# VH-VL binders against q86iv5, part 44

Target 1, 237 residues: q86iv5
Amino acid sequence: LDSCSICVDFVGNSLNDLLNIILNSGVIGTCGDLCSAVPGGQIVDTVCDLLCDYVGVDEFIKLISDVDPDPIYICEKISVCKTNDNAAASLDLVQINPQNGTVGGTFTLSIAYTVTNTIATGQLAFNIIDPTGNAFGDAVLLVQQSPEQYTQQFQFQATPSEQESFPNGLYTVQALVCEGSCGSPHPNTYTLANGTTTFTISGADSSSMSGAGSFSGSSQSTQTGAASGSGSGFALF
Short names: E, the ipSAE of ESMFold2; O, the ipSAE of ESMFold2 at other seeds; V2, 0.75 times the mean of E and O plus 0.25 times the DockQ between their complexes.

## First folded at step 17 (VH-VL; framework fv_ciduvectamig_arm2)

Design w3 (at its last look DockQ between E and O 0.79; V2 from the best seeds 0.00; counts 0 for: pae E 8.1 > 2, grease 19.1 > 18.9)
Fold by ESMFold2, look of step 17:
Structure w3 (fold): chain C 237 residues (1-237), chain A 122 residues (1-122), chain B 110 residues (1-110)
Amino acid sequence: as target 1 above (237 residues)
Amino acid sequence: QVQLQQSGPRLVRPSQTLSLTCAISGDSVSSTSAAWSWIRQSPSRGLEWLGRTYYRSYWYNDYAESVKSRITVNPDTSRNQFTLQLNSVTPEDTALYYCAREGSKYGAFDYWGQGTLVTVSS
Amino acid sequence: QSALTQPASVSGSPGQSITISCTGTSSDVGYYKYVSWYQQHPDKAPKVLLYYVTNRPSGVSSRFSGSKSGNTASLTISGLQAEDQADYHCSSYTRSYTFVFGGGTKLTVL
């Protein structure tokens, strides 16, 4: 991993802990005061301290405490992730299989996209909108994605949970390729391409109540093996 | 239970490379809960941390400034061990050398090898 | 020259309490809470007594306690016993992402 990916991963995983420390500690005078309290051990604290010292503790706290904190934007503001206001890409394919499935079934989302001008720090993101309007999704981090064709696949099992019951009906898949965090209002953020597809779920197996909303993914290049970063979580845009 | 077993020569001539090995049992050198250090002890300088290696998606190293230009600490995942190489040794490198495990959540050396007394002399 | 300063020796009688100091700077002891203490008997490797300033590993007597104020950490041994006679070392993780040790303290139980 490069420093950009390390930064985005750290901020994404530690943001809630950092906010809690800032709210409960009152006065934080040094990066050591802040970072030594972050759980995950010395190595996590080292990454925290490196990033905090790079911009200074006051600026770091300000960035973390923003109303709409965004790991990619934070890492761009501290200059460990680069931006490209001229990034460009297109979506070649947004496809889900099976197009007609059942509750408890496994679905594979395939996204093919072509980068035409380097994505410096961005995302490939998707939302799945159920028949009632409830949305869930995921995103992967894209760092220094050179012009090339790419394929990304995601799998999920339609296992009912409190967050998503997988009702029968029509589902809409939205996919986005972005410079910056998809849907973010922050500077240097652009939606480069979008696409949609649909699938249906009809009466079927309702067993297995574990792990709903979990995703797994793989990244493939169709011409050359470009390095792809990843960061998982629910995508909202 | 974690055990660390050291091996390597006890006598090294000046300007040569000191090479020591630490074999690990009861844990993995690629454990994401640990880091693997070399520490030496001499009458004049007491305990002195030299460097470490650890795995967090990639392999990383940190080295003490006093030896940074001469030291390499390498993992060997196939043999579940890690090594110290200290180049261009002088008599001032004469010491009792320990390998140690650092528990990453605790920041402390919780398991130590038996020690290897290395003499640098012509 | 050790990066951390400890007294060279300390003595006490059985049943007494003693305190060993470990003084560093704002870049080590005063920076992180990764301060640890080690006991070393003759011809043996060091054994961890305390980590994270105050925490005892499983199997370490509650007679060992630690504290830190500013750039100085302290190890207190209460109810001193004959087997406590040993060398004691402090260590700190530093702002430069390294570890440093104190010069060590020889404890003599009278």
Scores: ipSAE 0.016, ipTM 0.529, lowest interface PAE 8.1, mean pLDDT 85
Fold by ESMFold2 at other seeds, look of step 17:
Structure w3 (fold): chain C 237 residues (1-237), chain A 122 residues (1-122), chain B 110 residues (1-110)
Amino acid sequence: as target 1 above (237 residues)
Amino acid sequence: QVQLQQSGPRLVRPSQTLSLTCAISGDSVSSTSAAWSWIRQSPSRGLEWLGRTYYRSYWYNDYAESVKSRITVNPDTSRNQFTLQLNSVTPEDTALYYCAREGSKYGAFDYWGQGTLVTVSS
Amino acid sequence: QSALTQPASVSGSPGQSITISCTGTSSDVGYYKYVSWYQQHPDKAPKVLLYYVTNRPSGVSSRFSGSKSGNTASLTISGLQAEDQADYHCSSYTRSYTFVFGGGTKLTVL
């Protein structure tokens, strides 16, 4: 596992804890003071210290406290992750099966994409918009994705929750391949390709559970090229 | 209850390899909330941390500078154990050897093996 | 790695308080809050008393307390009892991704 992936995983998993520590602590004098309070044990804190010491505690706090903190952007600013303003890709396939399903049913999203110029640090992301406008989604980190064809599948079960009730109606799936974080306003961020498909849900008994945007279950990716990436997050863009 | 049970020879000749095993019950060697260490104790050096193995997406090792050229700590997931190999031993390696769990809840060595006194002589 | 400095021995009478120091560097005791203390009776494995400088595991008496200032950590035992006679070790995580121990302190209850 490469240093870029380690950085993005650390920042993505620890961002809220870091913000809470900054807000509830007085003056933070050293990286050790900040990082020792991060949950996850000394191994997580070691990654925190390495990144924090590299840029200095003041710059690290500034990057984390940015109005729209972005793990990929943070890791690019400290030069652990590379950027490519000329990255290029296309979406070959965006399919959802079944196209007509039921509440509680399992849906499989299949995405195939072709990289034509290296994606240095980016995402393969999707967003699902329910009939009321609520959205949920996920993303996979792409690091140094060489020009090749890649495939990915995501699965979810339409189980109602407080985050997403899965009402009857038409759902829109948006898929994106990006350099940088999909949907981010930060520099060096580009939507390289996008695709859309739809599906319907029928047979909801009631909408007794209130919810907004959710993704439950695990995502798995199958890659046919030499490149790899790991990690998942909610990709609401 | 987590228990660590050590095994291995008590006598090793100089220049040979010291090999010890620590069997784990009540936890997994592949636990993402733990790390697995070897620590030794002698009258001249007290307690001395030697190295560890742990799983965080991949297997990692960290070793003390004093032994890093000679030490290997390996997990064995099939037997739920981990091993110490210390090459090219000298009489200075004579010590009471412990295995220990480093739990993420404590950030410290919360479970210890029974200890194995290893003598390096002749 | 850096060895941590502890006094070789300390003594106290029952009911008194004693303090054991553990001095390191800005790369270990002075950097992380992963400082821990261990009690070891003769022919027994060490047992953790404190972690994260001040925290007690379940089942450890509130008579044991810890603190840190700069590069020095301290273990305080209040209300000294005969069963407290043991060796005491401090440990610190380091910026080199290693652990270091102090030389140990033999506590004698008079």
Scores: ipSAE 0.060, ipTM 0.585, lowest interface PAE 6.7, mean pLDDT 85
ESMFold2 (binder alone), look of step 17: mean pLDDT 92; pTM 0.947

Design w4 (at its last fold request DockQ between E and O 0.84; V2 from the best seeds 0.00; counts 0 for: pae O 2.5 > 2)
Fold by ESMFold2 at other seeds, look of step 18:
Structure w4 (fold): chain C 237 residues (1-237), chain A 122 residues (1-122), chain B 110 residues (1-110)
Amino acid sequence: as target 1 above (237 residues)
Amino acid sequence: QVQLQQSGPRLVRPSQTLSLTCAISGDSVSSTSAAWSWIRQSPSRGLEWLGRTYYRSKWYNDYAESVKSRITVNPDTSRNQFTLQLNSVTPEDTALYYCAREGTKYGAFDYWGQGTLVTVSS
Amino acid sequence: QSALTQPASVSGSPGQSITISCTGTSSDVGYYKYVSWYQQHPDKAPKVLLYYVTNRPSGVSSRFSGSKSGNTASLTISGLQAEDQADYHCSSYTRSYTFVFGGGTKLTVL
């Protein structure tokens, strides 16, 4: 596993804890003072110390305390993730099955894309917009994705929750391939390709629900070259 | 030595706003090495942390979920004080109210005010 | 219905050791090391005894010690003295930028 993926995974999992510790403690003089407070044991502390020491504790704190902190951007500023301002890709397929489903049903999103100039650190992301305009989604980290053709599948179950009720109507799927974090205003960030599709949900009276839906990530590659990385929480872009 | 001196009313009517002030000596309300909290104590709930204000390049507030919709904690840098405002009080808000300093790196309340017993009643 | 669970009372004889427990969850006591203990005598404000689970402020007797295992923190008072008769409170910082307290423990020196 490469340093960039380790950094993005660590920051993504620990960002809230790092911010909480920084704000509660106020003055932190060393990376050890910060990193020993992060829960997760000795391995997490060691990764934290290594990354923090690369840039120094004061700069590390500034990056985490940013108004719009972003794990990929932080890891680029730490210099463990590379950027490519000339990255290029296209979307070959954005397809969802079934196109007409029900509340509680399972939907499979299939995305095929072609990289034509290396994606140094980026995302394959999707966003689902429900009939009321509420959006939710997910993303997969792309590190040093060479020119090649790739495929990815995602599945989710339309299970009503407090966060997403899955109301009846038309849903829009947006898929993005990006250098950097999709939708981020940070430097070295580009939308390389985008595509859309739609699906509908018909079913039970969704007016009795107020929540958001759940995601289950499932990555399968059917082409040469495969995207890899740890799934993170919901990506909104 | 840090000292915290409380002031404010001891009787408040239901539905009114409870307002308390904590004056600081021996430290600054804008100290980046401290945070400034309100904590109350009652026989039914024991000690209950309500909220805080603190300066870390900008001003922050954190509030307990139980009172978040009704509480405001504000610094006053010119008077070196901080205040509690608790709106829409009920008899359940009757308690002994403390202000306290949280020292940085310690995660603990190392200095406490003298306490103000506030009764909410008609 | 405090967030952290402490025994309501504990008693001991002079010279003995007693231990007070404080049980929370994986989101507070079981998460960070920001666990603290306070002694409160009648009609007085609480006084910090321990912070960061085990650390004593200057002026606090070495008879007070602390530990944590999983979601439970413990305060131990060795060599119990009459002046130790007081209420004892535990506190924890949480994942949600908040503090929580235990219900308190009344220590009686017999």
Scores: ipSAE 0.553, ipTM 0.828, lowest interface PAE 1.9, mean pLDDT 87
Fold by ESMFold2, look of step 17:
Structure w4 (fold): chain C 237 residues (1-237), chain A 122 residues (1-122), chain B 110 residues (1-110)
Amino acid sequence: as target 1 above (237 residues)
Amino acid sequence: QVQLQQSGPRLVRPSQTLSLTCAISGDSVSSTSAAWSWIRQSPSRGLEWLGRTYYRSKWYNDYAESVKSRITVNPDTSRNQFTLQLNSVTPEDTALYYCAREGTKYGAFDYWGQGTLVTVSS
Amino acid sequence: QSALTQPASVSGSPGQSITISCTGTSSDVGYYKYVSWYQQHPDKAPKVLLYYVTNRPSGVSSRFSGSKSGNTASLTISGLQAEDQADYHCSSYTRSYTFVFGGGTKLTVL
């Protein structure tokens, strides 16, 4: 894997912990002081030290402590991820199957998109908005995505949880392809294309239950490219 | 030398509000290298951290889930002190209450007040 | 109950070594290295013995040492002395910006 992906993965997984450590400790004088406290083992500590030392501890803390911190933006500011203000793409297909399902059923979201000018560092993201306005979703990181056609699939089971009860009614799916983090107000960030579709859940009463649903993403292209994503990196937008 | 001096009533009736004050000398309540906590101790529960207030470019509060709906911890920069308010107390809130500074780099309570035994009864 | 589990009591003879355990979860003891230990004599406020799992403040005897494995932290006191008879508490910082304490351990020096 490339250094941009490693940076975004590290910051995305460690951002809350970095902020927690910074706030609890107050004054941190070296990257070692900060990074040795981050959980995840020696590899995580080493990546933290490398990134922090590259920009200096004061700048690193400033980026983490931003009002609206953003892993992609942080990695762009430390110059590990590139930007392209002329990135361009279109959405070819946003499709959910089945369009009419039940609580406990499995839904597959398929997204096809065409890149027409390289996405330097960006996201393919989606939200699912339930009938009451509650939303959940996921995103995958796109790094140096050349002009081509791409597909991505996401799958979830409509099992009620604390985060989402899956009430009966109409659901809206919103998909975005972006340069930078989708929905972010930061510089070098653009929504390149968006699309929507809908589906319904009917036929069963749902009650709130403890539990968590997760998404498993896979991608397939018609002719070129196989991509794998982290399956994490949520954006609500 | 940092010193913490507690004050406040020692008897509170059920359903009322428990209020305690901790005066700080030798340090500032707005120190960016410290945080200011309330901790209580009872035979049945031992030591129990309740909440804190601290300044890091702005004021923050963190509260234990067990009391989050009833607790407020406030700084008073003009008097260099911080306060505890615990609403709707019950006999289960009877305890020895401490204020404490967490000022070590690695999250430890290095200075403690003298303790105030608060009884909730009648 | 207390968030961290400690034995209610432990005893030892002068010169022996004893170990007090402190067991939490992957969200506290098992997550960060912010684990601390406190000694409390009767009618006194607790005093810091160890912080960051293993570090001793200035003036704390090297007879006190700490370790952590998984969700369990340990305080070891070697060369027990009569003055070590006290209550011992562990504490951990959590992922949720909070602190939790153990129930405390009464050490009796025989």
Scores: ipSAE 0.557, ipTM 0.822, lowest interface PAE 1.8, mean pLDDT 87
ESMFold2 (binder alone), look of step 17: mean pLDDT 92; pTM 0.948
ESMFold2 at other seeds, look of step 17: ipSAE 0.519; ipTM 0.807
ESMFold2, look of step 18: ipSAE 0.522; ipTM 0.805
ESMFold2 (binder alone), look of step 18: mean pLDDT 92; pTM 0.946
ESMFold2, look of step 19: ipSAE 0.008; ipTM 0.436
ESMFold2 (binder alone), look of step 19: mean pLDDT 92; pTM 0.946
ESMFold2 at other seeds, look of step 19: ipSAE 0.000; ipTM 0.396
ESMFold2, fold request of step 21: ipSAE 0.070, 0.498, 0.486; ipTM 0.590, 0.795, 0.787
ESMFold2 (binder alone), fold request of step 21: mean pLDDT 92, 92, 93; pTM 0.949, 0.947, 0.950
ESMFold2 at other seeds, fold request of step 21: ipSAE 0.461, 0.024, 0.465; ipTM 0.790, 0.552, 0.785

Design w5 (at its last look DockQ between E and O 0.02; V2 from the best seeds 0.00; counts 0 for: pae E 12.7 > 2, placed apart)
Fold by ESMFold2 at other seeds, look of step 17:
Structure w5 (fold): chain C 237 residues (1-237), chain A 122 residues (1-122), chain B 110 residues (1-110)
Amino acid sequence: as target 1 above (237 residues)
Amino acid sequence: QVQLQQSGPRLVRPSQTLSLTCAISGDSVSSTSAAWSWIRQSPSRGLEWLGRTYYRSKWYNDYAESVKSRITVNPDTSRNQFTLQLNSVTPEDTALYYCAREGSKYGAFDYWGQGTLVTVSS
Amino acid sequence: QSALTQPASVSGSPGQSITISCTGTSSDVGYYKYVHWYQQHPDKAPKVLLYYVTNRPSGVSSRFSGSKSGNTASLTISGLQAEDQADYHCSSYTRSYTFVFGGGTKLTVL
């Protein structure tokens, strides 16, 4: 893994812990004061110390305490991830199979996209909007994606949970290719391309007593011609 | 107010496992703002931190290098307690054992158990 | 063998000031603000006296103060009183993400 991916993964996994430490700790004077409290073992603590020392503890705290903190943005501000304000891409295919499925079924989202100017640090992301307007999704990190054609697949199982019951009806899939975090207001962030498709779930009812209370939606991804990214979505974008 | 109450045997034979329990009142072992440690004290070594357990989205452990190969610290959420297991003990493990809380406000060990003197002898 | 070096004993007369040193390395005392002091009376568990080098918990007299310079932390007790006779321990977090203690200092009030 490269330094950018390591940074985004660390910040993404540790952001809530870092915010909690800042809110509940006394005076924080050094990176060691902050990073020693981050759970995750020696590797996580080492990464925290390196990133924090690189910009200084006060700047690091300001970045992670921002009203809309963002792992990619934070890693760009500390100069571990690069930006390209001229990044460009298009979406060639957004397809979901099956187009008609059932609750508990497995859906495969296939995305093909073409990069026409390097994506320095960005995302390939999707949102799924249920018939009620509730949305869930996932994303993969894109680092230094050169001009080429790419394909990516995501799989998820429509397993009901307290967060998403998978009611019957029409679902809308929105796919995005972005420089920076998709949907973020931060500088150096652009939606490069978007696309949509739909699918239906029939025979499902979110009010069923047979529903699986604590289940959550998830995805799996594959890609060709490029290295893998962060591999984790924050609830939604 | 937080209180820590220790229990366990005071005599352990060499090569056996030392097992101690620390019951917590006034706080939760799964508190995301605390960590739970075992510390021992002897005339020859003074105070020696052994290890800790704590919860931050999942359970974590840290152990002192001197005992890392022999120690386990486990939480018990249902009983609101945590335990020390020290395997393959020798007479050099004879000490006064304390459990302690590391509070997020102080970053120090702010609450201690009453201490359990454990003797390792044939 | 302690990772932090403290004097084995210190003595003073009532009303005087004394200072107890705690010397570590650039990987513990010299790096972190997580340097703490504990007071321990006979047959009692240690009690936090100072935390984060200088901070006093509620109920600790302002006669106790702390400082740090380089790899050495210091505990100063002013206006020494008979009840201050106890063992004093320093501790530090380390860059190995463990805690380490000094060997302890026995304070005798003459």
Scores: ipSAE 0.006, ipTM 0.473, lowest interface PAE 10.7, mean pLDDT 83
Fold by ESMFold2, look of step 17:
Structure w5 (fold): chain C 237 residues (1-237), chain A 122 residues (1-122), chain B 110 residues (1-110)
Amino acid sequence: as target 1 above (237 residues)
Amino acid sequence: QVQLQQSGPRLVRPSQTLSLTCAISGDSVSSTSAAWSWIRQSPSRGLEWLGRTYYRSKWYNDYAESVKSRITVNPDTSRNQFTLQLNSVTPEDTALYYCAREGSKYGAFDYWGQGTLVTVSS
Amino acid sequence: QSALTQPASVSGSPGQSITISCTGTSSDVGYYKYVHWYQQHPDKAPKVLLYYVTNRPSGVSSRFSGSKSGNTASLTISGLQAEDQADYHCSSYTRSYTFVFGGGTKLTVL
């Protein structure tokens, strides 16, 4: 597990806490003053201290307090994550199975992409748009993805909830491969490739519907290397 | 365990100053892992955050815009307590007043006082 | 001032699941904002039920769960019990550097 991934995960999980501490604490003199207040125990405090001490507390606070804070961008600005303004990739496959399914069914989204110039720090992201325009999705962090072909799979179960009822009709899948955070306006951020597919849900009345959707991700490579196995960040774009 | 004990009058006349006190046990008002807030509740407005005091190398205050011109929240380290002063009260300030701790989970009020119903009338 | 919108009331029978919504704007309920939930029984102070959207304090039943999607946070109570009859409040820390509460939801257990 590399320092870039650790930074993005920490910042992504702690950004609101950091913003609240910075906003509400007034003057912070040391990284210890800031980081001791971050929830998550000693390991989180240690990661916070290391990142903050690397750039100095004043610069760390400045980066966290950005008008549109972005974990990947923050980690790039503190130089823990690299950038590549010439990153390049293509989407080879955006496929969802089954293409015709039912409420309560399990759907597998498969994305294959080819990197043609290294993605230094970026995302593989997707949204699923239901027939009414409501969207849900996820993203996986990509760190130092060398030129190679990669695959990633995501699964979800179409279990109705207050957030997503899974109505009958046509669903649109949008997938992106990005340098930087997908959809972000920040410097060093690029949409490298995009693709879409569709699927349909048809179904009968279910007498006992409950729960909320969840996602899991996996990755593989046709040669060597792999994307991280854990997703981070909100990916609606 | 943290406990917050409120004290203060339940009847205040219009134009006077409402003054409430919150005594803290099980924690320190100068804790760098906490902030100390006043919140009020009325049928027409629900819960309404008023302001806070906290220590981070020095003392800070934040106040809700709706009361900012009239409110003061002060710590008292010698008695381990903090106070609310709300000047120039009107009947619209009639409410159930709570003190609360914002713990290390910022934005979450994890301990509350018992509440003090304050009526503003002449 | 920003208002968080909750339904004024919800009801359910024992054993049922219910969900209470808390809707705001991206400045108070969005990806980078944490939402907290409080339970308040009659004549008692509010008690933190969930913090940071999903986290349960020690002693809070796993029947209580939270989620957030878009500008809406949700509190779900499964296996409804008579003791769950109370008012429920959501809160957040807004971009205007203030704390806001929802209007509250009265849960009636039938």
Scores: ipSAE 0.007, ipTM 0.414, lowest interface PAE 12.7, mean pLDDT 81
ESMFold2 (binder alone), look of step 17: mean pLDDT 92; pTM 0.944

